# Designs tried in a protein design chat: VH-VL binders against Rhythmically expressed gene 2 protein (Reg-2). Part 8

Target 1, 260 residues: Rhythmically expressed gene 2 protein (Reg-2), of Drosophila melanogaster (Fruit fly) (q94915)
Amino acid sequence: MRSLSRFRLITFDVTNTLLQFRTTPGKQYGEIGALFGARCDNNELAKNFKANWYKMNRDYPNFGRDTNPQMEWQQWWRKLIAGTFAESGAAIPDEKLHNFSNHLIELYKTSICWQPCNGSVELLQQLRKELKPEKCKLGVIANFDPRLPTLLQNTKLDQYLDFAINSYEVQAEKPDPQIFQKAMEKSGLKNLKPEECLHIGDGPTTDYLAAKELGWHSALVHEKSYAYLVKKYGEDIDRDHVFPSLYDFHKKISDGAVVW

## First folded at step 1 (VH-VL)

Design p02 (framework fv_pritumumab)
Fold by ESMFold2-Fast, scan of step 1:
Structure p02 (fold): chain C 260 residues (1-260), chain A 125 residues (1-125), chain B 107 residues (1-107)
Amino acid sequence: as target 1 above (260 residues)
Amino acid sequence: EVQLLESGGDLVQPGGSLRLSCAASGFTFSSYAMSWVRQAPGKGLEWVSAISGSGYTTNYADSVKGRFTISRDNSQNTLYLQMNSLRVEDTAVYICAKEPYYDFLSGSDYGMDVWGQGTLVTVSS
Amino acid sequence: DIQMTQSPSSLSASVGDRVTITCRASQDISNYLAWFQQKPGKAPKSLIYAASTLQSKVPTQFSGSGSGTDFTLTISSLQPEDFATYYCQQYNTYPLTFGGGTKVEIK
């Protein structure tokens, strides 16, 4: 892959880049909730999951790690789950909440809840085949809790990756440059320069612009049009480095059509 | 405790310059977009400028484009607003504000949840 | 630029009253709308984001609704501490824009 020959480190985001939910949280939470006697409308659960996701990230950033005092990440998810069901009209009784939330927490580190994004497995297979591991490291940089290594193992992606960094353990979330710097250190490469690094992700701010600011190259994998992305996130997004999916990115890289 | 503390407001003559600072504490400063909002005496809120967490992208209201520059120093947890060619119409309390959250399913959301107390800028002869 | 039209500009109410404030965007902003409360001489306080999501520690008498272009802030039972000026703000597209404000005064 001639378009990637300059890079000694290539990293990926996970959620909505390498892996995506099989079904919406509303449907999945609804199924499990019913087993515990908490029957709710899946549309209400989806709406309230999103609302509680926003609330929890605002009040307890980085799954509770970047708050004072720090919150255990499992407690963070229990608060989110409790609020989601309570606001959807079927609060989980306190006596059942711990067991119920742990069941959901465990389920979301398995291939039952996650599936590969379009083209992700094929791209990783090709990169590992074409790029010598001793000269180019492949890693993950994700705003994620400590379940990340288990999720990558259960989805069979860990075999293509040299390392994975999660924001909770690092104590820094993208777009914070500290997490990217930690990835450079974790690569084990000597005298690695920012311009020898490529980050691929779906977040315009957290992945694409964050990596570019540190002097890395970046590819944005996003379903929205370039026009939409520039309007919302600004003109620093390069048209030639935006792709609808990893499938499309892989095709362009294979054709040697991407210039950094 | 999450806090934002502005400083640098002063009395300046038309055409003058002034630099405002906002010291942030209690959160990972580099992870959040920051904005400057102003309020003229007895008037409503007006958004002035925003900067991404990394500092890579900046945005400005048309009224201040070419005159104001937003910047940040993530090592010092400080946000800045450099104001040049000041006009009487720029007289206001300037307040810094933090973005409340990230939507990991669709990227950043640029809503505001934490506000400072503001610093007064008066442009008068 | 997206213009935010807020109405009414002021209203008089008594403790216990139901108060409704409306906000209209000149373009579709989905649900990227926030509501703020400001008391005289004080900085704004965030009440609601994503059109209907209450900020933590904000009392349940406050609620938000709407999507697209038409939005409403409701105070179901006005308390003494709720006499203030309220602002809406769209954060869908730069430049970010605020409504003109609604002053809620004691009757």
Scores: ipSAE 0.000, ipTM 0.402, lowest interface PAE 11.7, mean pLDDT 86

Design p03 (framework fv_pritumumab)
Fold by ESMFold2-Fast, scan of step 1:
Structure p03 (fold): chain C 260 residues (1-260), chain A 123 residues (1-123), chain B 107 residues (1-107)
Amino acid sequence: as target 1 above (260 residues)
Amino acid sequence: EVQLLESGGDLVQPGGSLRLSCAASGFTFSDYAMSWVRQAPGKGLEWVSAISSSGGSTNYADSVKGRFTISRDNSQNTLYLQMNSLRVEDTAVYICARGIYDSEGYYPLFDYWGQGTLVTVSS
Amino acid sequence: DIQMTQSPSSLSASVGDRVTITCRASQGISNWLAWFQQKPGKAPKSLIYAASSLQSKVPTQFSGSGSGTDFTLTISSLQPEDFATYYCQQYDSYPLTFGGGTKVEIK
């Protein structure tokens, strides 16, 4: 892997980079909700899930960790789930809400709700084969709650990774540089320099620009066109470091076509 | 129920100015990106401008850049379109639509639309 | 800018007919395509997003398919209330662009 030989640490985002939902949250929430007597239109649930996701991140950042007083991450998800169903015309009765929300919380740490993104398994297999842990560490840096290690285990990705860091437990979320600094520490590598680090993720602000600002190298994995990304996020996004999928990223690095 | 109600459409002379408003109700306005779309008489739909939920980011069609300004007042649940240097070809029904421009990029596109307000630019 | 081309510009059909409308993007837009219905004098109504996902309360006779540059809206059994103009729209990149519309008229 000639294009990666300079790196001693390579890290990945998880959601929409290594793993993606098998089906929309609206469909999944609707199916489970129906089993608990809360019948809603799946499209209404999808819209209200998205609205509550933004609302919760605004009002209770980092799954509730970065608020005063701190909110437990399970309470954060219960609040999001309750709001999603209430706004979709089927408020879940309080006596059922705890059990129902815990069922969804448990389901979303399994391969029932998640699947690998295009090319992610193949890339990780090749990286682990070519890059031994003593020469290059492979890790995860995700804005995620503490279910992350279990999710990686249940999807069989943990075998390719030396460590995984979640924003909730670290008490810092991307784009905050502290979470990237924690990853450098967690790697256990001596005298690791920012320019020896590569971060790969789907978030233009939280992954690509955040890592680049720290002096890391960065690759953006995103389905939107380069023109869209530059217009929305600015000219600091390098055309040569944007890829439609990890499959395309893997192909380019295998061909030695990526220059950092 | 979700409602979007446009107002401010009028007859104006070329080179004139006009401000359109869209009053939103039935949802948390500050959680949604908003857009203006227009339709000239007997013609198709043309996207005009979009604004993020916070108002921190805006986008415009090339035909209106430098002349139109989209803005919002989240405390009043109102979306605005300030139109300057109006041209005859700006004659259209201007429609308020909920959705799309947000930093996470993946939201169901325009799920609710207003009825529109007619802007006529002629001498 | 991404150009959206719809075919046909108009068509005549009878109640119960299967109607197919196509939309072509001048460059790849993945699945970032929506379909809208508009009746004379009324606001557009959202039918489909992400190329194939139905909006809330949209009848199941409507379906969408396609990816990349070529997209299709299908009405499996045309109802009297389905006589309208249909528009595709890409939301892959700004500026957002609509197709020219397809008018579905009674035969």
Scores: ipSAE 0.000, ipTM 0.395, lowest interface PAE 12.9, mean pLDDT 86

Design p04 (framework fv_pritumumab)
Fold by ESMFold2-Fast, scan of step 1:
Structure p04 (fold): chain C 260 residues (1-260), chain A 123 residues (1-123), chain B 107 residues (1-107)
Amino acid sequence: as target 1 above (260 residues)
Amino acid sequence: EVQLLESGGDLVQPGGSLRLSCAASGFTFSTYGMSWVRQAPGKGLEWVSAISYSGGSTNYADSVKGRFTISRDNSQNTLYLQMNSLRVEDTAVYICAKDLEYSSGFPDAFDIWGQGTLVTVSS
Amino acid sequence: DIQMTQSPSSLSASVGDRVTITCRASQSISSYLAWFQQKPGKAPKSLIYDASSLQSKVPTQFSGSGSGTDFTLTISSLQPEDFATYYCQQYYSYPWTFGGGTKVEIK
């Protein structure tokens, strides 16, 4: 952990960094939909979930928080769920939609739908063992709705973390520098410098480049090759700070192989 | 009132320079990548350049690399394209577009486009 | 650079017709393909992203399919307002490249 001793604040993204879906939303939505009488092809649900996810993020950013008029985050998910099933050939009747959507909303804050990413639990355990809160704060900065603290508790990751920031409640989403500044503020650390902060996440733009632009150090956890990432996002991505998984990141910091 | 409005297009002689501007309104400009796309009269679309949300990363088409520079001013919600050593074949309507949004999953495509500004390079 | 080949370059159709436009990438681009509509003197309008995902407010007569190298845009029942030029674009890797366009004109 010697290579991390310079940091007083280390933060993580959640989705596809610390936690990932156990199974595709198409399969999970299909199974729950069947219980409510809405039978669809799981591949169609997966396709339309993805389409509605991007449409909703474009048209109603930050789970509806950054839209005028503001949308409640539960309504944002109901709209996404309704569109996913309607476009997959099994529209859920309006009278049942609220109960059905609430069931999915509740399910997706539990370990039934989420599992740790490769190496995430082991990394957090080691960091908390080596880095006590008075030396280094560990936190989360996620583009997420207010279910985040419950999700972290239900997956038992909250025990390793000092705080969690979700974009909905702070009214700013990555790559907006305001959410990173809110994290520094939430850490409670006096005279915290950007170069004493490290952010680890899977988004080249929202995590890696956003943190570096603020003068933070950053590690990118991403499945794509370095060549692909550099060609698509530019040469500001440092080869030595890109890792296929948190397992690989943990191994390299344990070997003393990471230099900031 | 989500919109992109280009300006700066003009008639220029070969070897000359021009700076184009694109004013963004109605969305949080500072959190999105931006691109310039051009279209020669009666021809198809050609991507020219892209810049990340912070301005820290830029990409260029081979045809303009070394001659054009993309930049942005997030405090003014404005995108720029500095065009140097202009050639007759650079004659086109230059359109700014909101580039790919990247979240932890996948990007979507260009969904907001400006109306364009005409650049004519002629002797 | 990824070459995008679009066909046909033009076609004539009548209102109510089913129109199919194809786009072929010189290498696999997974599903990173978008379709745009452009009317004379106007800026392009995004129709489809991620090969098959319909943009907000785009009519349901438009649909996209395909993955890898071969992609198709289908207009199930051509409307008067659908006479336009259509372009595909890959966004798998820089430089972004567009197809040559397909002009859909009245018969």
Scores: ipSAE 0.000, ipTM 0.425, lowest interface PAE 13.7, mean pLDDT 87

Design p05 (framework fv_pritumumab)
Fold by ESMFold2-Fast, scan of step 1:
Structure p05 (fold): chain C 260 residues (1-260), chain A 125 residues (1-125), chain B 107 residues (1-107)
Amino acid sequence: as target 1 above (260 residues)
Amino acid sequence: EVQLLESGGDLVQPGGSLRLSCAASGFTFSRYAMSWVRQAPGKGLEWVSAISGSGGDTNYADSVKGRFTISRDNSQNTLYLQMNSLRVEDTAVYICAKTGYEYGSGSFDDYFDYWGQGTLVTVSS
Amino acid sequence: DIQMTQSPSSLSASVGDRVTITCRASQGISDYLAWFQQKPGKAPKSLIYAASSLQSKVPTQFSGSGSGTDFTLTISSLQPEDFATYYCQQYNSYPFTFGGGTKVEIK
């Protein structure tokens, strides 16, 4: 792994980087909702899930942690779920809503709702084989609620990682530099310099540019073309550090073809 | 409740300078990209400048590039627009706009979800 | 730069009418399009983002559709408070660009 020899810390985002949903939230919510008597059109659920996701992040950032007073993350998801179904033409009675919401919350920490992204398992296996913890720490930095460790365990990825930090528990979301600084601390590495750190994620702003801003190196894993990404997010995105998937990233790293 | 309050608009002569401020409250300022949009009297909307949440990336309309500088102070939840070499055609109401959040990408989406009321800049002799 | 062409520039309508406003991008912008309402002397209000997603507290008579280059804002049953100027805006790439606006006037 010559291309990675300079790094003492390599971190990953989770959602749409290491793991992805098996099916859309609209479909999954629709199927589970039907079991609780809330029969909605899956397309309406998808639309209203998206709308409530934006609303919740606007009004109650970081799963409710970055509000005053702070909101429990399960209450945040219950509120999102309630709004999604109510706006899709089916109100779940309050007495059923708590149980229904808890069922969805539990499912979304298991391999029933999540699957590995293309090449993610193979990359982590190879990195852990070649980069022992004494030489390089492997971690996760995710805008996520406290289910993250359970999700990583249930998907069998935790065995390749030295640590995982989630934005809710550290009380800072990417692109906030505090969460990256927390990862450097959590690594336990002495005299760790930003240029010895690499962050890999799918978010142009929250992963790629945020890490680069701190002096870290960064790789962007995104399905969109470089031309699209540069037009939307600016010229600070380096063509040589954008990859369609972790499979492509792994191939380039194995070929020694990536220069930082 | 999200609030954006602009200030600093004034009457200024051509070639002059002016600094606008936008005081933000009701959200975690540092996590959102911000923009300045202007509207000349009786005309449509024109995007002027944008700045990333960290302040590391800035973008400008060609009409203001080299003359205007966007900046932010995340410790004080304030967005700024430094306007130099002002021209008559810069006369407009300048409005502060906040971006939203994009589901699933891990990126903040650049759509504007909240707007301030604006501050009037008049450039004349 | 991506040019946004908005049509019509103005229209006259009555309360209860269905109003359609179109917006065309000079190149593909996926679904990175927003719609705004502006009343005289006031700042714009956000109505729709991601081409079809309704902003919080925006009445259900408003809807958006389209992807790529062709987009539509529909007001299914015009209310007295809906007489305003409407703007589309692409946020796919810098510089961000707005349509010329559509003034919805009382017939």
Scores: ipSAE 0.005, ipTM 0.492, lowest interface PAE 10.0, mean pLDDT 87

Design p06 (framework fv_pritumumab)
Fold by ESMFold2-Fast, scan of step 1:
Structure p06 (fold): chain C 260 residues (1-260), chain A 123 residues (1-123), chain B 107 residues (1-107)
Amino acid sequence: as target 1 above (260 residues)
Amino acid sequence: EVQLLESGGDLVQPGGSLRLSCAASGFTFDDYAMSWVRQAPGKGLEWVSAISWNSGSINYADSVKGRFTISRDNSQNTLYLQMNSLRVEDTAVYICARDSILEGYSYGTFDYWGQGTLVTVSS
Amino acid sequence: DIQMTQSPSSLSASVGDRVTITCRASQGINNYLAWFQQKPGKAPKSLIYAASSLQSKVPTQFSGSGSGTDFTLTISSLQPEDFATYYCQQYKSYPYTFGGGTKVEIK
């Protein structure tokens, strides 16, 4: 792990970096919806879930926290769920909507809906073994609601991490530098410099470029080709800091092949 | 393919009212926040107002608050700006703009602009 | 409100010249800055977002840099079609505000 020796803080995104959905929200929502009397085509649910995810993030940023007036994060998800089913041809009756939505909200903080990304557990185990807390802090910086600590506990990743911060509770979401500054503060490290920090995530804008703009080092974990990423997000993405998965990232750092 | 076509600009007297329309085509209108931006003759760009996809969030520049009302009709793919109590200094080309989406988020920049419609407030 | 100050207000340049336009925010906006090009009688055209990311189909002679309060638009080798007025815009918070514009004129 010589490639990581310069870092006193290493942080990870969660969704599509450390953890991923076991199955599509369309399939999962469809199965649970059927139990509540709302039957829709799973492909329509998947399409409308994605559309509502983008709409909600745009119009009610940070799970409603950065909206005026502020929205409770549970109301944000209930609104997304309601829209997803209504647009898929099966509106959930109002009398059932609250309980149905809460059931999905609870389900999505468990290992029933989430699984580790390729190489994530192995990487965290190796990092914790070789980089003790007195040498390097390991944390999470996620655009997430307050379920994050429970999710990390239920997926057994919390044992490898010194802290986790979620955008809702800190009132700032990536790419806003404030959430990265909160992570540096939460680390408890004295005189921590940006260049001593590494952020690893799947979002070109929210993870990779956001961390780099702050003077941190960053690694982008993304399945798309470098050519695709540069065309879409620009040439500030360094070819040598893009990896198809955490498995590939782990392999490269183990070989001492990554230069920051 | 993406088109924003403004209409409704006219010559009006101070204190008058005017309603502008922006007809959107070539994209799913109700997935995007929309803005009005204006430009006085020979002057720079000034943001006027913005409305979210579902009309749940609406913002105005201080210069137009209480006089202008932004609205949208998603069934007609149309954005509106109702302008009341017009002043000479409201004279400008009014341009419809679509907020860009990056990684599914709108970052408040504009990726498509209409041609604009001229509003002249004069006696 | 966040004030955006552009300099210079105008400049004269020749084809092939390197042109630099500066934009300053009255408070920190991180990278929530966009650049637009406007030709006379035409609507603005988006060039750059997130301070440094090129919009699709924008020529490679354009680049953006900066963060926080100080930003730069660079045209590395000015082409005949690049003579236009350029505007910066912050989108960190409402109200959105534009710089005063920089007119790039043929010398």
Scores: ipSAE 0.000, ipTM 0.409, lowest interface PAE 15.5, mean pLDDT 87

Design p07 (framework fv_pritumumab)
Fold by ESMFold2-Fast, scan of step 1:
Structure p07 (fold): chain C 260 residues (1-260), chain A 124 residues (1-124), chain B 107 residues (1-107)
Amino acid sequence: as target 1 above (260 residues)
Amino acid sequence: EVQLLESGGDLVQPGGSLRLSCAASGFTFSSYWMSWVRQAPGKGLEWVSAISESGGSTNYADSVKGRFTISRDNSQNTLYLQMNSLRVEDTAVYICAKYSGTMVRGVINWFDPWGQGTLVTVSS
Amino acid sequence: DIQMTQSPSSLSASVGDRVTITCRASQDISSYLAWFQQKPGKAPKSLIYAASSLESKVPTQFSGSGSGTDFTLTISSLQPEDFATYYCQQYDTYPLTFGGGTKVEIK
């Protein structure tokens, strides 16, 4: 792992970088909703989940933490769940909504709803084998609610990581530089410089460009072509630091082919 | 359902030794960091020690470092605190606490649940 | 070490009252703060984490607020089962440190 020897801190995004949904939220929500008497088309649930995800992030950023007044993150998810079912033609009755929402909130911190992304486990195993904590810290920086540590434990990824921080508890979400600064602090490393840090994630704006703006090095894990990414997000994306998956990133790092 | 039961608290002379136990049930003990917290009579709570899931990593408060040893037996679902060279200021109720989330070395979490506690009195 | 100053040390209240308990950290801990309840002879129970997030199955009369150095636990309408001692705990850094506790007694 010669090409990583300059780094004292390597951090990862979680959703669509280390872990991905095992099945679509529409399918999962539909199956659980049916147990509570709410039957909907799974495609409608998927469509309305995405619509409510966008709306909630716009109107109540950072799972409600960055609003005035603040909304607790469980209420944020209950609001999203309620809207998703109501707009899909089957509102959950208020008397059942609390238990139903809690069931979904609990389920989405388990390996029932999540699976590793291509190459993520293999990469973390190799990094932990090659890079001891005293030489390089491995962490997570995620726009996430406080379920993150439990999710990492339930998916068996916590064993490879020195720390994990979530945007809700930090009170700052990517691309805000404060969350990256908090990660440097939580690493426990003395005299850590931005150029000694690498962030790996799937978000062109929230992961790649945000980290680069702070003087960190950055790797973008994204399935779209470089041409597509540059057209949409601008020419500050470096062709040599874009990878289709963590599997491809791992191969290039192993070959010594990545230059920072 | 989920419970932590401490035992081993006793009256002991200064310079003596004592071993505390915490029997855990109702959860996957081997998957969680565990901690000992103490409360001296009439004073606030003080964190004492923490141990990782496998027992491979331990942390201690400066006041007990070198005198206390935290350990665990995952096959018996039991947490231990071996206390040596006891001082009068070690007099406290010792409480077993489960980390509510995953502690991954530098990641620190709050406790849930806590045990009832066991009283240790160091007096001549 | 981060020092946590909790006030008041005790208070007397009646059922239906609004109760507020404060906790101050000696340095910025962001929102890495938890509140828990302990009844005499019982195990402590976690109420709130991340300064304002309610634990599962905790009644909605409990709420937390604050960030940085100043935090508040509020019980909007005190119930008979809420008479207990309440503690704050920072989990920003080791050593973990706690407030001195606030005893809520029936008037």
Scores: ipSAE 0.000, ipTM 0.409, lowest interface PAE 16.7, mean pLDDT 85

